# Designs tried in a protein design chat: miniprotein binders against q96jn8r1131to1294. Part 81

Target 1, 164 residues: q96jn8r1131to1294
Amino acid sequence: TLEFLENHGKNILLSNGNRTATRVASYNQGIVVINQPLVPQLLVQVRIDFLNRQWTSSLVLGVITCAPERLNFPASACALKRAAWLLRGRGVFHNGLKICEKFGPNLDTCPEGTILGLRLDSSGGLHLHVNGVDQGVAVPDVPQPCHALVDLYGQCEQVTIVNP
Key: E = the ipSAE of ESMFold2; O = the ipSAE of OpenDDE; V2 = 0.75 times the mean of E and O plus 0.25 times the DockQ between their complexes.

## First folded at step 7 (miniprotein)

Design T20 (at its last look DockQ between E and O 0.84; V2 from the best seeds 0.00; counts 0 for: pae O 4.0 > 1.5)
Fold by ESMFold2-Fast, scan of step 7:
Structure T20 (fold): chain B 164 residues (1-164), chain A 93 residues (1-93)
Amino acid sequence: as target 1 above (164 residues)
Amino acid sequence: SDALRLFFEARRIIEEGGDPEEALKKAKEAFELFIKEGNLELAAFTAVVIVELLKKLGKDPEEIKKWIEIAIELAEKAGNKLLVRIARKLEKE
């Protein structure tokens, strides 16, 4: 069963059997990681439960290739300078550097109720799914093992893991 | 969720330096709704917020002690080790 790891950003509170993550303070320190490696064909999905519109940017999601169980998370996922491939706004980022200007929808504008998914295809391509619709390959040839990460940044105050 | 909306409204008031009495009112309303929903983790964390607001307002030490006990009890019932540590830290402050 998919859960968020108990190692997470300091502003996170886990509930609902570690399937719901709430950022209880500020706008940052909100990184959570799924408890199982993202293996090909596994679809990991989270639903946006609550947005705070006073902030302009919103959640970031992607993958890391370092072991997450005892990782000291930075305040923001975009501060990860090694082993990270992230989707933020409309951009794709590798280790803090933008590698694609426009991919998929703008994550800063997704409303409450949106279901966001991450999946590796059989060739190691990382796919984003939005409300069940495959947006295509955001990152080709992701190294394995890798782990799905969500950063409850800015507007995004709560997410819940949902089954396909 | 009405409970979440009230919780985040209370937090917004605190973070913006607004009226702590209004924040306390909203936090207590959120707490009752989280209890009704069976959301022990957010109820426990809301009790922690209530304790901090009561201290800021210089409220009765017996009321503060009661809410610390509530926070610890709910955190233990939820089985959330981090939350138990947060709540127990209130006893030392």
Scores: ipSAE 0.604, ipTM 0.858, lowest interface PAE 1.8, mean pLDDT 90
Fold by OpenDDE base, look of step 8:
Structure T20 (fold): chain B 164 residues (1-164), chain A 93 residues (1-93)
Amino acid sequence: as target 1 above (164 residues)
Amino acid sequence: SDALRLFFEARRIIEEGGDPEEALKKAKEAFELFIKEGNLELAAFTAVVIVELLKKLGKDPEEIKKWIEIAIELAEKAGNKLLVRIARKLEKE
């Protein structure tokens, strides 16, 4: 069963069998990691449950290749400078550096109800799925094992892991 | 859910420096709905928010005590150790 790990940002409360993450304070400190590592062809999906439009930015989605249970989370995923591939806005970032300017839809403008998915292909390519539609390879070669990461940042105040 | 909506509306009011009485009203409503939904974690945290609002408003100490106990109890039932600590801290403030 896919769940968020108990090791998470300090502003996160987990519920629904640890399948729902809610950021209950501020705009940051909202990083969560999914317990099971990504394996090829496994689609991991989260739904945006609630957006607070008081803020401008929204969630960050990606993967980490370090041990999540021992990770000391920074205030935001953007501060991860190692072992991190992240999707923010329309950009793809590796260890804090933008490696792609425009990829897929703008995550900052995804409405509530949007289902975002991550999937590794057989070649190690990380795919983004939006509402079930494969947006293509965001990262061509991701080291394994890796774990899906969601940063409930800015507008994004709640997400839930959903089954495909 | 309606509970979540009310919860974040209450939080928004607080963040924006709005009427704490209105925030309290919404928080209490959210609490009841979270309980009905079986969401003990958010119910517990909402109770924490309620305590903070009650303190801010200078409300009855007995009511404050009541909600602190509720927060602790629900946090414990939810198995959320962090939330338990947060709720316990309210007793010391």
Scores: ipSAE 0.034, ipTM 0.483, lowest interface PAE 4.0, mean pLDDT 92
Fold by ESMFold2, look of step 8:
Structure T20 (fold): chain B 164 residues (1-164), chain A 93 residues (1-93)
Amino acid sequence: as target 1 above (164 residues)
Amino acid sequence: SDALRLFFEARRIIEEGGDPEEALKKAKEAFELFIKEGNLELAAFTAVVIVELLKKLGKDPEEIKKWIEIAIELAEKAGNKLLVRIARKLEKE
């Protein structure tokens, strides 16, 4: 059973058996982490449930490679300087450094109802899925164990874990 | 959902310094819809927001007390420890 961890950003309220995360205040402090590490063949998917399009930036997706249960999360995922690989807008970031200018769709323009997925392949490559379609390898060799992370930033006010 | 839309509309009014009476109306509508949906966590949090708005508007202390009790009851039914602490803090203030 995939759930968001109880350790999360301070503006998050978990509901629906910890499968739904709502950012109930402000524009940040919205980091959530999936409770199971990624393993080959596990596809972690979240649906964007609610957006406020008055903001220009939206959610960040990615993985952290350190243990998330007691980690002190920063206000936003882009401030993670260790053990983090992130997809933001069209870019890919490692520990705060942009390593790819353009990968997959622009996350800032994904509408409500979009289903975003993360999985590892057998070589440790991190794949993004969008509405069931594999976008290819965003990161070629992610250390294991790692956990999927979502930052409900800016536009993004609610996401729900969905099964494939 | 309509409940979530109304909740965030109330939140935006509060954050932008808008009319607290309009925010209160939307929050109460969202509360009723969250109850109908069985979303106890968001209903409880919405009740907390309602208490804060009632205090800001200088409403009747008996109405405020009633909404505090609603928030606590829902938070306990939801089994959300953080919400229970938030709601019980309203009693002390």
Scores: ipSAE 0.505, ipTM 0.828, lowest interface PAE 2.2, mean pLDDT 91
ESMFold2 (binder alone), look of step 8: mean pLDDT 87; pTM 0.873

Design T21
Fold by ESMFold2-Fast, scan of step 7:
Order: C-alpha cells, then structure tokens, then sequence
Structure T21 (fold): chain B 164 residues (1-164), chain A 93 residues (1-93)
C-alpha cells in the first residue's frame, strides 16, 4: 500500500493512514515523499483536496534519486540542487535548471479534485498523468532507484494518495 | 471537506487580524466535524487553535483547561509525536 513517508517537511501533518498530507502553516516546508521507489509501470496518483487562493503558485511534483528517509528537506523542492527532476507550473526542471519551457497543463491552475500521476515507462521515461490522461514523457532516462515527491507549495494545502 | 474549509477559514481570520470570536466559532464547528469524521490528527490540531483563541479572548480559565485536556488526549490517541509536543506545550504556557 502506498503511503507518505514520516520524514517530510516540518509544516506537514499526515492523516488517513499516512495517505493524506496537509500543510498546516505558511506556504512552504511542505515536501512529502512516497514510501516505495517509483519502479517502472507503477502509477502513483495524488488528488488535490484543498487550495488556498491567497497564494499565487501551487504544488510541484517529480522524483528524487537520493534516499528520502533521513533527507533534510529544504523549504521548497525547487531549492534541491542535486538528484531532483521536478514539474512546476508549465516547466520541467532538473536540479534547479529549466529543461523544458512548456509541458502538460499549468500546475498552478489545476483545480481541487484534479488527480495527478507519476509513472516511469520501461525505458526510464517519467510520465505525468492528469485525470487519467498520459501527458507524455516529461523527463527521459531518469536514474533508478527514484522516489516520487510532492511539494505542497503555495496554494496547495492538501493532497491524498488515490488508487488508479 | 467542510471541516477543512472551516479550519482554514479560522486560521486565515487569525493570520489577517480579524475577529477572534468569528475564528473561534469556525474552529469549534471544524472540531465537531473532524470528530465525526474520525480525523483525530486534525481534531487535535483544531483543539490547539481553540485554546489559542480562548486565551486571546480572555475566556474562562476552566474552559481553557478543558480544551487543553482535549488537545492532549486527542494528540496522544492520534499517535502523532509532533501533535503531542504541540499540545503538551499548551500546559506550560
């Protein structure tokens, strides 16, 4: 069963058997990581449960290749300068560098109820799924093992892991 | 969830310096709903917020003590170390 790791950003409260993550303060310190490596064909999905429109930017999701169980998370996922491939707004980022200008929908505008998924294909390509629709390969040749990460940044104050 | 909406509305009122009585009303409504949902983590956190608001409003020390006890009990029942630490801190303030 997929769960969020108990090692997470300091503003996160886990509930619902560690399947729901809520950011309970501020706009940052909201990084959570899935408890299992993202192996090929595993589809990890989260639903956006609650948005606070006081903030301008929203959640970030992607993968990290470092061991997450004892990682000291920065205030925001975009501050990760090593071992990180992230989807933010319309862009794709590797270790803080934008590697794609426009990929998929703008994550800053996805409404409550949106289901976002991450999956590796058999060639190591990282796919984004939006409400069940495969957006294509965002990142080719992701190193393995890797772990799915969600940053409850800005507007996004709660997500829940959902089954495919 | 209606409980979460009410919780965040109460928090926003506090952060913006609005009416603490309005925040308290929303926090208490959220608490009741979290209890009905069996969401012990948020019930405990909401009880902490209620204590903070009661202190700010200068409410009855007996009522404040009751809500501190509720916060601690729910945090322990939830088994969440962060919430237990936060709730126990209320006893020392």
Amino acid sequence: as target 1 above (164 residues)
Amino acid sequence: SDALRLFFEARRIIEEGGDPEEALKKAKEAFELFIKEGNLEFAALTAVVIVELLKKLGKDPEEIKKWIEIAIELAEKAGNKLLVRIARKLEKE
Scores: ipSAE 0.087, ipTM 0.523, lowest interface PAE 5.8, mean pLDDT 86

Design T22
Fold by ESMFold2-Fast, scan of step 7:
Structure T22 (fold): chain B 164 residues (1-164), chain A 93 residues (1-93)
Amino acid sequence: as target 1 above (164 residues)
Amino acid sequence: SDALRLFFEARRIIEEGGDPEEALKKAKEAFELFIKEGNLEFAAWTAVVIVELLKKLGKDPEEIKKWIEIAIELAEKAGNKLLVRIARKLEKE
């Protein structure tokens, strides 16, 4: 079954059988990774449980292609650069570069209760799902193996893995 | 969760340099609710926060020791190895 890895950002507390991740301090150091590779057709979903409106930006969602179990996670996912394809706000980012200006809804405005999903299609395209609705291909030809990543940044202080 | 809301209110007070007595009150209320809902990880972490607040307020060493023991016991019951290490560090500080 899907869980968050016990290797995570230093401000994270895992609970609920490693299925709930909470950032317990500050606004950063909140990266978590799913415990198994994102293989084609696997839908990984998280629900936004708690938002702190003190902060402007919110969670970042995406994939990394480096082995996660022994990673020394940076303060934010944006520092991962070459190993990461990230959805932040309305943009898609790779290696610190915005590779798509407007994709899907604005992640900074998703309310509590929103379910966000990541899935690879049979051609290696990374899809974002929002409340069960496929937003299309955010990133084509993602290298494999890759791992689903959530950065509980800014507003987003808690997420829980939910199964279809 | 009311427990989680109270926990985050206590953290906000701490991070903004507000009244540590108010933070302690909210943390203790959150702790009781986490215990009632069986959330051992958050009960343990909240006990760690309570210890930090008690030290900041210069409270009785016996009260501080009691909350350290609570934090360790709950972290062990939760089976969270990192949380056990964090709680045990409180004994050595």
Scores: ipSAE 0.358, ipTM 0.754, lowest interface PAE 3.3, mean pLDDT 88

Design T23 (at its last look DockQ between E and O 0.90; V2 from the best seeds 0.00; counts 0 for: pae E 3.2 > 1.5)
Fold by ESMFold2, look of step 8:
Structure T23 (fold): chain B 164 residues (1-164), chain A 93 residues (1-93)
Amino acid sequence: as target 1 above (164 residues)
Amino acid sequence: SDALRLFFEARRIIEEGGDPEEALKKAKEAFELFIKEGNLEFAAYTAVVIVELLKKLGKDPEEIKKWIEIAIELAEKAGNKLLVRIARKLEKE
């Protein structure tokens, strides 16, 4: 069963059997990680449940390749300088460095109800899905094991893990 | 949910420096709905927010004490160790 890990950002309250994450204060400290590593047969999906459109930036989505259970998470995922591949806005970032200017939709404009998915293909390519539609390979060769990460940043105040 | 929308409305009032009486009204309404939904984590956290608002407003110490006890009980029922610690800290003032 897919759940968010108990080790998470300081402003997160987990609920719904740890399948729902809510940022209950401020605009950051909202990192959550899925409790199982990505494997080729696993599609991890989250639904955006609640947004505050007064902020410009929204959630960050991606993977980490270090063991997440005891990591000290920074205030924002973009400050992860090691073992992280992140989708932010339209960009792809590796360890804080932008490696792709344009990939997929602009995450800052995804409305409530959007279902975002991550999976690995057999070659270690990281795929983004948006409302069930594969957006292609965001990162061609992610080291395994890796865990899906969501940063409930800015606009994004709640997400829920949903079944494919 | 309607409970969550009311909760965030109260939180925005607090964070933007709005009227704490209005925030308290919304927080209490959200609390009632979280209880009806069986959402113990949010009921407990909302009770913590209610205590903070009551203290800010200088309300009856006996009402504040009752809400602290509610927050602790709900946090323990939810099995959320962080919430238990937060709620028990409220007893110290």
Scores: ipSAE 0.354, ipTM 0.737, lowest interface PAE 3.1, mean pLDDT 90
Fold by OpenDDE base, look of step 8:
Structure T23 (fold): chain B 164 residues (1-164), chain A 93 residues (1-93)
Amino acid sequence: as target 1 above (164 residues)
Amino acid sequence: SDALRLFFEARRIIEEGGDPEEALKKAKEAFELFIKEGNLEFAAYTAVVIVELLKKLGKDPEEIKKWIEIAIELAEKAGNKLLVRIARKLEKE
């Protein structure tokens, strides 16, 4: 069963069998990691449940290749400087550095109910799915094992893991 | 849910330095709804928020104690060890 790990950002409250993450304070410290590593052809999806539109930025989605159980989470995913491939807005970031300017839809403008998915292909390419539609390869060669990461940042105040 | 909406409204009031009495009202309403929804985690955490607000407002120590106990009980029922720890820390503050 896919769940969020107990090791998470300080402002996160887990519920619904650890399948729902809610940022219960401030605008940051909302990083969560999904327990099972991504394997080829496994689609991991989260639904945006609640947005606070007083903020401008929204959730960050990506993967980490370090051991998630021991990770000391920074206040935001953007502060991860190693073993991190992240999707923010329309950009793709590696260890804090933007490696792609425009990819897929703008995550900052995804409405409530949007289902975001991550999937590794057989070649190690990381795909983004939006509402069931494959947006293509965001990262062409991701080291394995890796874990899906969600940063409930800014507008995004709640997400839930959903089955494909 | 309505409970979640009220919860976030209460939180916003707190974070913005608004009227803690209004925040308390909303938090208590949220709590009742979380209970009705069977959301024990949020009910427990909302109880924690209520305790914090009551302390801030200098309310009756007996009421504060009551809500701490509620928070602990619900956290235990939810099986959330972190929430239990958070709730128990309220007794020491």
Scores: ipSAE 0.517, ipTM 0.810, lowest interface PAE 0.9, mean pLDDT 94
Fold by ESMFold2-Fast, scan of step 7:
Order: sequence, then structure tokens, then C-alpha cells
Structure T23 (fold): chain B 164 residues (1-164), chain A 93 residues (1-93)
Amino acid sequence: as target 1 above (164 residues)
Amino acid sequence: SDALRLFFEARRIIEEGGDPEEALKKAKEAFELFIKEGNLEFAAYTAVVIVELLKKLGKDPEEIKKWIEIAIELAEKAGNKLLVRIARKLEKE
């Protein structure tokens, strides 16, 4: 069963069998990681449950290739300088460097109820799924093992892991 | 969820330096709704927030102690070890 790891950002409260993550304070310190490596053919999905539109930017989604179980998380995923491939707004970022200007929908505008998914294809390409629709390859060759990460930043205050 | 809405309203008041009495009222309302819903994690965390607000307001030590006990009991029932750590820190200051 997929769950969020007990090691997470300090503003996160896990509930619902560690399948719901809520940011209970501020706008940051909201990083969560899935408890199993993202292996080819595994589709990891989260639903946006609660948004606070007073903030301008929203959740960040992606993968890290470092071991997450004891990692000291930064205030935001954007501060990860190594081993991170992130989707933020319309951009794709590798270790803080923007590698794609416009990919998929703008994550800052996805409404409550949106289901966002991450999947590796057989060639190691990282795919984003939005409401069941494959957006294509965001990153063409992700090193393994890698782990799915969600940063409940800004607008996004709650997400829940959902089955495909 | 009305419980979540009230919880986030209390949090906003705290973060913006608003009226802590208003925040306390909303936190207590959220707590009752989380209990009714069987959401033990949020009930426990909301009790922690209530303790912090009671301390900020200089409320009765007996009332503060009661809410610390509530927070610990609910965190234990939820089986959430981080919530238990957070709640127990309230005892030790």
C-alpha cells in the first residue's frame, strides 16, 4: 500500500493511514515523500483536496534520487540543490535549473479535485498524468532508484494518495 | 469540511497576529467537529493549538493542563508517534 513517509516537512500532519498530508501552518515546510521507490509501471497519484487562493504559487511535484527516510527537508523543494527533478508552475527543474519552460498544465491553477500522477516509462522517462491523461515525458532519463515527492507549497494545503 | 475551514481560519488569525480569543473560539469549534467526525489526528493537533493559544492568553493553568491531557490521549489513540512527541513536549515545556 502506498503511504507518505513519516519523515516529512515540519508543517505536515499525516492522517487517513498516512495517505492524506495536510500543511497545518504557514506556506512552506510541506514536503512529503511516497514510502516506496517509483519503479517503472507504478503510477503514484495524489488528489488536491484543499487550496488557499490567498497564495500565488501552489504545489510542486517530482522525484528525488537520494534516500528520503532520514533526509533533513528544506523549507521548499525548490531549495534542493542535488538529486531533484521538479515540476513547478509550467516549468521542469533539475537541481534548481529550469530545463523546460512550458510542460503540461500550470500547476499553480489546478483546482481542488485535480488528480496528479507520476509514472516512469520503460525507458526511465518521468511522466506527469493529470486527471488520468498522460502529459508526456517531463524528464527523459531519471536515475534510479528515485522517490516521488510532493511539496504542499503556497496554495496547496492538503493532498490525498488515490488509487489508479 | 467545516472542521478544516474553522481550523484554517484559526491558523490564519494566529499567523497574521489577530485576536487570539477569536482564534481560540474557532479552534475549539474545529476540535468538536473533528471529534464528531472521528478524525483523531486533527483533534489531537487542534488540542495542541488550543494549548498554545491558552498559554499565549495567560489562561488558567488547570485549563491548560486539561487540554495537554486531551492532546496526549488523542495522539495516542491516533497511533501517530510524531503527534505524541509534540503533545508530550507541551508537558515538559
Scores: ipSAE 0.536, ipTM 0.816, lowest interface PAE 2.0, mean pLDDT 90
ESMFold2 (binder alone), look of step 8: mean pLDDT 88; pTM 0.876

Design T24
Fold by ESMFold2-Fast, scan of step 7:
Structure T24 (fold): chain B 164 residues (1-164), chain A 93 residues (1-93)
Amino acid sequence: as target 1 above (164 residues)
Amino acid sequence: SDALRLFFEARRIIEEGGDPEEALKKAKEAFELFIKEGNLEFAAFTAVLIVELLKKLGKDPEEIKKWIEIAIELAEKAGNKLLVRIARKLEKE
């Protein structure tokens, strides 16, 4: 059963059996990580439950290749300097550096109810799924093991893990 | 969903420097709805918020003490170690 780890950003409150993450303060310190490694063919999905529209940027989604259980998270996932492959807005970022200008839909504009998914294919390619639709390979050859990460940044104040 | 909306509204009032009495009213309503929903984590966290608002408003120390006890009991029932630590820190202030 997929859950968020109890190690998370300091503004997060977990509920619903650790399947719902809520950012209870500010706009940052909202990183959560899935409790199981993202292995090939596993589809990890979260639903956007609550958006605060006074902020402009929204959630960040991706993978980290370091062990997350005792990681001291920065204020924003994009401040991770090593072992991080992240999707923010339309960009793909590796360790804070933009490696792709435009991939998939703009994450800053996804409405409440949107279901976002991460999956590794059999060749180690990281895929983004939006409302069940595969957007293609965002990052080829992701190192393993890796762990799915969601940063409840800016607009995004609550997400819930959902089954396919 | 109504509970969460009221919680966020109470938080927004506080963050924007609005009326703490209005925030307290909304927080208490959110608390009752979280209890009804069986959402012990948010019930506990809302009780922490209620304590902070009561202190800010200079309310009766006995009322404050009761809400601290509620926050601790609910955090323990929820089995959330971080919430238990947050609630117990209220006793040290």
Scores: ipSAE 0.356, ipTM 0.752, lowest interface PAE 3.2, mean pLDDT 88

Design T25
Fold by ESMFold2-Fast, scan of step 7:
Structure T25 (fold): chain B 164 residues (1-164), chain A 93 residues (1-93)
Amino acid sequence: as target 1 above (164 residues)
Amino acid sequence: SDALRLFFEARRIIEEGGDPEEALKKAKEAFELFIKEGNLEFAAFTAVYIVELLKKLGKDPEEIKKWIEIAIELAEKAGNKLLVRIARKLEKE
């Protein structure tokens, strides 16, 4: 079964059998990683449970290619640099560079209840799913192995893993 | 969850330099709801936060001690090693 790793950002509290992640302080230090590699055709989904509109930016979703089990997580996912491909707002980012200007909906405006999914296709393309709808290939040729990552940044204070 | 909403409201009050007594009241209400829901992780963490607020307010050392004991007990019942460590450190200030 899919769970968040017990190694996570320091502001995270896991509950519900490590399937719910809550950021309990501030706006950052909220990185969580799925316990299994994202293998082709595996769909990993999280639901946005709680938003704090005090903050402007919201969650970041993506993949990392470094081993997450003993990683000392930085304050935000963007600090992971070459190890991470990230969807943030409407952009796709890698190593501090915006590699796609507008992809899918704006993640900063997704309401509570939105289900966000990550899936790798057979060609190594990373797909975003929003409420069951495939948005297409955000990142081609993602290196493997990789792990799905959620950064509970800014507005997003709680997410829960949901199964199809 | 009403419990989560109250917890975040208590935290927001402190972050914005508001009244710690109001924050404490909301934190205690959140704690009661987390207990009713069987959410031991959040009950334990809220008890830790209550200890922090009681210390800020200069409350009775015996009340502080009771909430530390509550935090430790709930963290242990939750089986969360990080929460047990956090709660145990409260005994040493």
Scores: ipSAE 0.291, ipTM 0.691, lowest interface PAE 3.7, mean pLDDT 88

Design T26
Fold by ESMFold2-Fast, scan of step 7:
Structure T26 (fold): chain B 164 residues (1-164), chain A 93 residues (1-93)
Amino acid sequence: as target 1 above (164 residues)
Amino acid sequence: SDALRLFFEARRIIEEGGDPEEALKKAKEAFELFIKEGNLEFAAFTAVEIVELLKKLGKDPEEIKKWIEIAIELAEKAGNKLLVRIARKLEKE
């Protein structure tokens, strides 16, 4: 069973058997990590449950290759300068460096009810899925082990892990 | 959900320095809905916020004590170690 780790950003409250993450304050300190490594063919999916239009940007998705169980999370995932591959807005970022300008839909405009998924293929390519549709390879050759990360940043105040 | 909307409305009032009586009313409404939905984590967290608002408003110490007990009980039932620590800290303040 997939759950969010109990180690998370300080503004997160977990509920629903650790399957729902809510950011209860501010716009940041909202990083959560899935409790199992993202092994090839495992599809991790989250649904956007609640958006606050007060904020400009929205959630960030990606993977980290460091051990998350005891990690002291920064205020935002974009502050991770090592071992991080992130999807933010339309961009793909590796350790803070933009490596792709325009990939998939703009994450800052996804409405409530959108289901976002992360999956590794057999070659180590990281795929983004949006409402069940594979957007292709966002990041090739992700090192393993790696862990799926969601940053409930800005507009995104709640997500829930969902099954296919 | 309606519960979550009321919860965030109460929190916005608090964060903007608005009327704590209005925040308390919305927090209590959110609490009842979280209980009805079986959302023990949010019920516990909302009870913590209710305690903080009651203290800010100088309400009856016995009412404050009752809400602290509610927060602890719900946090324990939820099995959330962080919420239990937050709720138990209220007993010393």
Scores: ipSAE 0.367, ipTM 0.752, lowest interface PAE 3.1, mean pLDDT 89

Design T27
Fold by ESMFold2-Fast, scan of step 7:
Structure T27 (fold): chain B 164 residues (1-164), chain A 93 residues (1-93)
Amino acid sequence: as target 1 above (164 residues)
Amino acid sequence: SDALRLFFEARRIIEEGGDPEEALKKAKEAFELFIKEGNLEFAAFTAVFIVDLLKKLGKDPEEIKKWIEIAIELAEKAGNKLLVRIARKLEKE
């Protein structure tokens, strides 16, 4: 079963059998990682459960290629300067550099109830799914093994892993 | 979740320098709802938050001790190692 790893950002509380992640303080320190590598055809999905509109920006999701079990997470995923491919707002970022200006919907405006998915295709392309709709290839040729990451940043205070 | 909404409202009151008595009332309501829905992790964490509020308000040490015991028991039932550590640290204070 898919779960969030017990190694996570310090403002996270896991519940519901480690399938729900809640940021219980501030706006940052909210990184969580899925407990299994993102292998081709595995669709990892999270639902946005709770948004706090006090903050402007919202969740970030993507993949990392470093081992997550003992990783010291920075305050935000965008501070990861190595081994990270992230979707934030409408941009795609590799190690802090924007590599695509506009991809998919604006993640800062997705409402509660939105289901966001990550999947690798057979060619190693990273896909974003939004409410079941494939947005296309955000990142080609992701190195493997890689791990799905969600940063409960800013507005996004709770997400839950949901099965297809 | 109504429980989660009440918890975040209680936290917001404290973060904005509002009335700790109002925060305590909402935290206790959230606690009861978390218990009702079987959310042991949030029940435990809310009990920890209640202890912090009781200490800020200078409440009776025996009431504080009761809520520490509740937090520890619920954290243990939840099987959450981090919550158990957080709750047990309250005994040192």
Scores: ipSAE 0.364, ipTM 0.750, lowest interface PAE 3.0, mean pLDDT 88

Design T28
Fold by ESMFold2-Fast, scan of step 7:
Structure T28 (fold): chain B 164 residues (1-164), chain A 93 residues (1-93)
Amino acid sequence: as target 1 above (164 residues)
Amino acid sequence: SDALRLFFEARRIIEEGGDPEEALKKAKEAFELFIKEGNLEFAAFTAVVIVELLKKLGKDPEEIKKWIEIAIELAEKAGNKLLVEEARKLEKE
């Protein structure tokens, strides 16, 4: 059963059996991590439930390859210094460095109800899925084990893990 | 969820420096709906917000104490250790 870990950013409140994450204050401190490693062919999906357009940027999602259960998360995923591959806006980032300028749709403009998915292929390529549509390989050769991460940053105030 | 809409409206009022009486009214309405829905985590957190608003407004110390007790009880019932810690801080602060 997929759940968000109880170790999360300080502004997060988990509910619905740890399947819904809500950022209850400010615009940051909203990192959540899935409770099990992202293994090949497992599709982890979250639905955007609530947006606050007061803020400019929106959610970030991706993977980390360090153990998440006891991590002291920074205020934003962008500040992760090690072992992080992130999708933000249209960019792909590795440890703070932009490695691709234009990949998939702009995450800052996805409306409420959008379902975003992460999946590893058999070769370790990280795929983004948007409303069931595979956007292709965002990051090749992700080291394993890795863990799916969502940063409820800016506009995105609530997400829920969903199954097909 | 109507409860979530009211909760976020109360939070927006607080963050924008609006009327704390209006925020309190919306937070109390949200609390009642979270209880009805069985959403113990949000009921507990909304009770924490209510305590902060009551303190800001200089409300009756007995009412403040009641809401602190509600927040702790609901956080414990939810089994959420971080919420229990946040609620218990209200006793000491």
Scores: ipSAE 0.424, ipTM 0.774, lowest interface PAE 2.7, mean pLDDT 89

